# VHH binders against Riboflavin biosynthesis protein PYRD, chloroplastic (PYRD): the designs that were tried, part 9

Target 1, 366 residues: Riboflavin biosynthesis protein PYRD, chloroplastic (PYRD), of Zea mays (Maize) (b6trh4)
Amino acid sequence: PRLAAGALSGRCQAQAAGDLDDAHYMRRCVELARKAAGHTSPNPMVGCVIVRDGRVVGEGFHPKAGQPHAEVFALRDAGNLAENATAYVSLEPCNHYGRTPPCTEALINAKVKEVVVGMTDPNPIVASKGIEKLQGAGISVRVGVEEALCRKLNEAYIHRMLTGKAFATLRATLSMNGIITNQIGKGADQSGGYYSQLMKEYDGVIISSDLAKMSALPLSREAGTNQPLCIIIAQGESSRLHIPSLSQEHASRAIVLADSPVTVEPAGVEVAVFRQIDLESILQLLAQRGLCSVLVDFREAGESFASLLNDFQEDKLVQKVVVEVLPFWLASDGLSNLAFGGSQSFPLKNLELRDVNGSVLLEGYV

## First folded at step 22 (VHH)

Design LR (from i5 with K105R)
Fold by OpenDDE, fold request of step 23:
Structure LR (fold): chain B 366 residues (1-366), chain A 122 residues (1-122)
Amino acid sequence: as target 1 above (366 residues)
Amino acid sequence: EVQLVESGGGLVQPGRSLTLSCAASGFTFSEYSMGWYRQAPGKQRELVAAINKGSTLYADSVKGRFTISRDNAKNSIYLQMNSLRPEDTALYYCALKGYEITGTRYKWLDYWGQGTQVTVSS
């Protein structure tokens, strides 16, 4: 009685092969979603592909808040080919009615057979509601394919949704001997450079007023990108702040957060005066304004600016750290230039290292 | 108004070929996918072939025998049917399906022609 051991291996292999294909298409969704980096806030980056008979027959991504979602673009692209197809989407399809029908209805109308979802909606109020709607319509739904990748894609959006604060990344450049410098690596701020890419990806950048006085405001050199909002922290500033690199035409690209009344040049720059400036309040303010992500660009060891970073780990105010190490030994007038980020020690998670044009870039999570 | 007009149907013997045409109007033809469907007597309507900007799709029953094509300059799609069989006898429909996007709004389009009869008999 030679038992039928052969049939179980084929189903497992077919399922494994199917799983590999699912992962492949979900990665494509993420790639598509990334095309809108720096454009989607306060909305998430989302990509969608329609697959029929092992081929992509439609593609889409969410380009900007207020525009249709990725599913609609992908279904437009697929058209008749969407019927009985599988839709892959990096984030759970929306189920709420706004100015337009929800993505669930869009998928139902197109008569897709199956929907594969990268991650559920992070909003607890709406989480799984889209999935349930699709299932109720007779559509098969699988969830969690390349979930970690999909979550990473929208880490800032998720953080803002869950905390009411902008996702904050602390960035600094150090010499080989650990001195904080306002310099950046060669080519870093040029097209294709890591700093230029950060300026493309992040909704805002926080800098000191001292930096704003001395240097050009941070900007992306990437083609077709939005510029981040420049948040200038003016603590202990004189009654006047001149930003030489900012034209009146571009005054809307910056906001000054000050602890005292200040006249800003050029005219037209928004000024908000606070009794006390702290990082938490800033991150909340930015989140309320629709920013999901902000880069805290730490270029100087000034006490006022550095004080914003006191105990950021304890308060979970910074989520990511990016440190560039330059291949230089710098002179220091004191030990004050050797430390930033408060008085506590902690391990970083998921440390990544890359060589960037002779400098070392380190990225880690708090 | 969207209009789809099929032509080219008729009576043919098994093994013969027939070419169906669908003339489309009332929308930006090049932006949308088009499809051929058929409905045999007593059967449900089924997709025969579809074409968008970069892909074609065929039912398994017609693979290798039928070819869908489009001419955007003429706002037309075609179905070349070779090696016709009695089981291919049906009313053949041209259809437009897809989303129209206008600014921030979108609408599902689902339009059908009147159909053209294809009969394959000895």
Scores: ipSAE 0.849, ipTM 0.961, lowest interface PAE 0.5, mean pLDDT 92
Fold by OpenDDE, look of step 22:
Structure LR (fold): chain B 366 residues (1-366), chain A 122 residues (1-122)
Amino acid sequence: as target 1 above (366 residues)
Amino acid sequence: EVQLVESGGGLVQPGRSLTLSCAASGFTFSEYSMGWYRQAPGKQRELVAAINKGSTLYADSVKGRFTISRDNAKNSIYLQMNSLRPEDTALYYCALKGYEITGTRYKWLDYWGQGTQVTVSS
């Protein structure tokens, strides 16, 4: 009876130690993947590390859509050292032939011994075929290491693949006493500011036509970043919409969604007219256009704009909420300025709090 | 065209040292990993040592005895073999392995030299 207890403890400890190492390397994959934040859409952010004899011998990440995937870069970096190594990758390797061989073949050619995958690819085209291909080639495959972290990394991509809708985040600013304001915190929209960072990370931003008329269009101030598509909701507008902050040269950076025909200035801005503008249709449209994520900016929201959000929870149209709380008390003429987002009450999940230049940024999931 | 030319092989007594050289041409040498492999009679080809931009790898059988190095200015890699043993007798190959990336495309490079014979015998 006594001999059986000792052997189980050693295997469990070795397995536990191995699991810790796996988690460590997968976290490194995620860190690498994040270097391409705002650049990979509609492709997921992916990181890869090649590990041999307990050392990272290659690293890579997917930098941009149309470029090679993370595995190829990591294997390039490792070269001969990839043979009999373990590849860690935050997302299931692709198995489809495109302009280039799939990542599965890249790994097979490099003669890796093992592949550790953070999560399966939710893309129906992939459907675990990459894992199967690797296993068929005699490569050991483990799946699900730091899966929650890997999912969070690509939450927008995952959502789009599963729902056919862009991942939507609602952003609003409140005073300390809960009054909705059209202001943003000091420096928030400047380089290094949280709003500028959001503009870097999100593929699009939905704004009211009133905001577009009154203020500069949302943009990232981060160096070398892509700009989000500006989706302007024009409800009840006159036959003409002037966007003063938009130049003709940048007209392609905006689209106007209107409930009636409207002439937009500057010329060249795409206008789509809908009989009825609803958030679901917008999110579907954006997903079809290849956007994975969209920020809904509640600044200068009128009643029509606010109405887009009336049932967002019930219909699961908004996935995330970002609320900036400013460090001042605002005068209010009534209680009507205290609420947005419809008539439903619900708990938020995974609430996070950050101090941002004297304001508080709250993030929660619906 | 990628060319890999090994040299420095020969007959040596056990315990002696030998240095192999591989001269490479036809690619941007500094960008790629290089390796030494060996194949003994009746055995499979095995990795002996590899070097990329920042790391080296050795087979367990040669650790502490062999040293791989590279000279990017000469487009060459070297294998210093110390304390040679009869079991080190093999044809030694220089190899290039890696991905060439050109724009959106990539290709696996897998090139080998002709080999240099190393014989360790008393």
Scores: ipSAE 0.821, ipTM 0.947, lowest interface PAE 0.5, mean pLDDT 92
Fold by ESMFold2, fold request of step 23:
Structure LR (fold): chain B 366 residues (1-366), chain A 122 residues (1-122)
Amino acid sequence: as target 1 above (366 residues)
Amino acid sequence: EVQLVESGGGLVQPGRSLTLSCAASGFTFSEYSMGWYRQAPGKQRELVAAINKGSTLYADSVKGRFTISRDNAKNSIYLQMNSLRPEDTALYYCALKGYEITGTRYKWLDYWGQGTQVTVSS
């Protein structure tokens, strides 16, 4: 066959259309990756889409830790159709040899023509090594398509990789006039609700002993999820703590962190005692236990629990804030008190909002 | 042991039709893609057509003239070649490419048949 000027013109047109299509296919990778939310920790969520002649010919995602990566599933799906295709991957393909061949080798074996990467590996020591391997094999690589979306997908993984600490989010519900409430928005804890989805996404959730005594422990209502470890903070507690919603069969789903010895009902719940309880010590203990992400579920819980959150923006203790604002104006004795405290004002970054069944959910980063 | 056996090649006149068959064994046929490739004298092997569970793919030079199909009950793929041209003269190969995944492990599959000759001449 002949290669003519029309072929060069066609490549120029395909490149322009490909740039717009790049975002589309990368967003599909993120969508695929999210199917494994709550299942891959400590591994990142990754999706891969194989495209040939403007069509998706294979898709894959990393379903859980220990399983093959997204690229392998997508290439299995594409098969013979992967040759000369473009592979979209939300995270830089790995290039280390272990018990299995690296993902770069998988793409090379399939003879893909191009690889489009959402984000590079966050570890500076290994960053770009996967990209360089692919380029050395003659594969064209483009980087940074929908990078912000890909980074947000794996923000907990990135934080843990860079700092060795768990990613922490503070969640609270406020009335319209700024009063903290224990009640969350209607439907938020049901399947599809934002609270249920948060419980799916985090390895652990921190609550007060007051909440644990009064309410069911936080759980996800999303199908097929691993439930978060419930971390119950008991400050000033008497020698006994009863958690009525927790059965002895499920005692391992909770741990009590206390400032004095306490006997917990049901039996079998682990108790750790601190001379003093502060957020840094709690997060250090949880990271030592392998938690990569933790949600601090701040509901009305009294001054002791609230004091854990003083200056929560300091020392990389908390990275993200999620605030639900209910469409109610609550009675007050005067000036409203925000139960969130600290010694310094600071702005939140990257504010986003959405409507959730008549309430507003706000999200921002410290 | 994966085995791919092509058949149905021969000498045909331009404008006529020919059907190639590839019998496959040694793997779960319905779960994998398959492809037809050809190598003309003095040229490199090139993809002619491929099929997986959801898609077919054809080289531009054969679109509208060739049709790939599969019969999972007979573990076979076929290439219906219509309106044959002298340029279609080549050794035609059946191939299995892809990944086998078993639990946490995976293996690249790259298996080829011996080929069947197609010659288009007056």
Scores: ipSAE 0.698, ipTM 0.924, lowest interface PAE 0.9, mean pLDDT 86

Design LR (from i5 with K105R)
Fold by OpenDDE, fold request of step 23:
Structure LR (fold): chain B 366 residues (1-366), chain A 122 residues (1-122)
Amino acid sequence: as target 1 above (366 residues)
Amino acid sequence: EVQLVESGGGLVQPGRSLTLSCAASGFTFSEYSMGWYRQAPGKQRELVAAINKGSTLYADSVKGRFTISRDNAKNSIYLQMNSLRPEDTALYYCALKGYEITGTRYKWLDYWGQGTQVTVSS
């Protein structure tokens, strides 16, 4: 009796094909969510697509805190076509009542047949509650499709939620010989440049008071972007700090964190005085203010940032490192200006390299 | 107030064609999806066809025979029904389903017309 080996291959192929489709739609959710980069904090970036008969019939993303969630927009687009459709969502649908009904009810009302979730809610208090609600309503739920991608999308949000600290990325530009410079690669700070993109994506940017005195404040040149909060670290400053690039009209775009009382110009800039400026306290403060992410922009090997750098190395308070290497050799007065000093060595994870206008951009995770 | 008014139903012979119309009012028509549903005697109401801004959907039983369309200038949807069969006999409803978003708030809309009778008989 020749055992018919043929029938098992078709089900596995159909399941594999289904899995590929799921991944495709979840990637689209992530793409949609990214349209709101720099706008969603303190909320996560979320995307949703409604799929019927192998076609996207509705799309949505969460645009800003206080606005409806991605599911509502996607369901609005789909309307009648949402009935018996599959909803893909990058993050678990919410199940709490606020000013509006939860997304679980929105999906139930639309009579979707199935919900595919990229990742569960990172909040342990509410994790899986939305999934359970949907299942209880007779909706099939699958979880974990492109989970790593969905988590990466909201790495800052997740970090803030779990740690109470803003997700911190260290950014620096180095010469070929490893000297920190305040220069930036050609076009990097222009529209489409990597620095401009970072300024779009991050909720805040930390700079030294020395940089603030000498240079324009970091800005995104991307269209329709929010500007990051400029956090100016003022250590050892005189009683007065003048920020020439900041107008009174835009004073709310900056905050000065100082180790001593300081009068800031222009007037209207918030000043917070700390006995000791440490990176942990800063990251907690920013998280409390609703910032999920902050770029620590090291542009000079000055004393102002030395303590923060030490905190990074000792306490691993930075999650990501971005280093631009410029194609020139810089003179230095000694070995003290070479790269980042520190007392600890550790590997970086998920190293990425990009060639950007003749410079090399390196990204890695701590 | 949202109003949906169906028309175009009637008695037809098998194989004939019929066009249903639904006139909508009381909302921004172009922003919403619309659908045709039908309910045959003793059966549950079923989706026949739906249309949003970019897509159409059809029940398997009507694919290739029925066509849903919309005219936003007239606030109307249409159902062209070709090759009608006795099993297509039903009360046909026009429906609006979707979310209305107003600022930070949203509401589920679920509105139905009174229906128009389609009878396919020899």
Scores: ipSAE 0.845, ipTM 0.959, lowest interface PAE 0.5, mean pLDDT 92
Fold by ESMFold2, fold request of step 23:
Structure LR (fold): chain B 366 residues (1-366), chain A 122 residues (1-122)
Amino acid sequence: as target 1 above (366 residues)
Amino acid sequence: EVQLVESGGGLVQPGRSLTLSCAASGFTFSEYSMGWYRQAPGKQRELVAAINKGSTLYADSVKGRFTISRDNAKNSIYLQMNSLRPEDTALYYCALKGYEITGTRYKWLDYWGQGTQVTVSS
């Protein structure tokens, strides 16, 4: 139980209803931004909603890298109705002059009266520059509405901007009795399933060579998506690796990281040879190639692949864990394989769960 | 080559009705919003009504009396003005404002007609 702060008491009464409306419109910005999931990397996902007289008069999102930003689409949609409106945007409007004018200029030209920002730009060089430009033009600016939601929307972008490294997520499937399994839940890889949606959201997916040899490579079945780069880890491999689900025309969708020279079928698949394969080296290579987000898909993993994940919580290697729990009790015919659990206990943060077609999907942060 | 041509103005008695038309050409009409603005002698130009694909807006002084509509087949917007008052006397303008997007580029649009006079007098 807390009392209202005296410094804002009068404005608090007037702003209370406005704060609830602000949250509603900002959540709509996030919903719009998600329509471009998998298409904007390395750019963040951004949504914008223009509100006049308590009604949405325009909306837009950033559809893919190289296209105009969300604010421009929303202002095109609003047109004549944008003047004296409030613009809600999930990320601070850009103030960078390049091939096109910045989004701050677009909002100023349209004569919006107010801009409500979900989060400030995480890049410390340009942070607050957009807000300052708008304020200098006489536009009222409010910041931090639904900030946690806006930050989660772009967690990979934020991580990349703050660390220079790709955001990494570990995905695994467990039985109800805690046994790591190679199967995924019923329908998870079909359109609308959580696995298909994950493949849409990540720039790359790391898999074992056993998975690549015996199963279709991970892909999204969501309409119109860019497919992730498949990073295949070949340890102790013979001199040849056959990837039967990969056609030669799509060879660029995969790269093989091996601990010894290997010839890959089909032709045209890039191979990189390391004397020592470890997760840190893999993530460094992928960051150098420009990947902002990477999923480690723990399926068909042998001891060598599992060892890559020892102490994955250290040195910013992995940020997020996604675990699917299947509604099955598996017999343990032999030693249980939890090798990627590491040598040290640590808590996961912000645990969330959801039902996915009869299974449970858990996620948490390192 | 954007052209906006207003018509339908005139002298009318208080309490009567008048319909303004704006014929548009030189752009893909259905993709853009349009608005009616007015300027009374000695006053700033003000928004009267605007319409885009999903919404209409009205100035408080005309709510319930004026209705904006559009006909995409005729590339026209209309302003139905009912219960006219002497205060509604003004030069009425049709305008196109917004952004045109072409690939990675965008351009601010700000086009106006020449106006049509509405005079409400006994």
Scores: ipSAE 0.652, ipTM 0.907, lowest interface PAE 1.0, mean pLDDT 86
Fold by ESMFold2, fold request of step 23:
Structure LR (fold): chain B 366 residues (1-366), chain A 122 residues (1-122)
Amino acid sequence: as target 1 above (366 residues)
Amino acid sequence: EVQLVESGGGLVQPGRSLTLSCAASGFTFSEYSMGWYRQAPGKQRELVAAINKGSTLYADSVKGRFTISRDNAKNSIYLQMNSLRPEDTALYYCALKGYEITGTRYKWLDYWGQGTQVTVSS
């Protein structure tokens, strides 16, 4: 979008400088929104900054479900300084009445001059309604600033809104030579580690009954975290399942999904019995229980657990894959085969990579 | 029961200084922004200066000449007006605008004082 024309170059430079400022403020909105990671479900994470004369005069984010939206907090912070200001918001302001007036009215009352929106509401029924309300009140609106970043921030919310299903991520660990391992990387489950961070960000984690019997249940070590619901898949299990790391006091942290009646120790753990367990049924049940995001943690998987993931790319069952590659070459007595992935090859999109304490973490979309 | 009371207006010569005060009551003063506005005869009301917890803002016409400040212990804001010009002649108002948040609810605040007259003439 660069221009070579002399007279237009000055205007394009002013627009380019304005674009850089817009991106800066929208990235701040995303940063603010992330402060509520793990706390807003089923609501999206949203941030808002109010800018007047090139300065931030108010900031806010949506802290948790049931509380006011980001715009209201930012406008409270800005006060008298909000008039004739530009409001940056990572998601289109709501325009519906509930127990409180919509955020569009809040922005209109404050007499902001302009609203810059990161992304429109993903629900097509209400999409653009907030923008249209603001425009009808004489407020200038620009859309799409840092849109990819804003969409990634709320990928689970978007998926749930468009499909009615929970956003699902598959996590696995491999050795350097491609062997699935049950150990995660050093420090990954400690505070600041990627695994601890994942446990903070997802509403639920799906694990095998073998993992539950052999290891502590997954949890986040991040401060102040709402822990994910542990969903334990018990296929072909005996009439009894013992979860040694779970106390009765914390029984509500887990649910067992079984293909036949089973008595769980400790008492108080919810059990749901399916005629047949498959990933689609699991995801539907979890969505009905209000979960917007789930992590499938592929560890200690037997054949039955692995079969849940056959052709997981089909029917929009799994959206994202996270693979940790350990810096080890493991011994093998023959050619190894992965225990999941189905019968078809397919590419992953938007591959990203980062170093995590000597291991490599790969992320891609189905 | 929010009350805003302005004082300090008067007749002054061009080039002189004047300080306006606004005493506030009926709310937790330190948590809210406050602003000074003015309305000249035959003109619309305009923002002069505003202050919140972290920022000040000035109209272009007064920048460098006027200073807004606040004293949370006295629940007051002030407008120090230096180098006054005849065009600064107006009725000056103190105002509280913003949102109050209580739990899950929020309310628009829009409170004004009665105003204090500033007249700049030789």
Scores: ipSAE 0.698, ipTM 0.922, lowest interface PAE 0.9, mean pLDDT 87

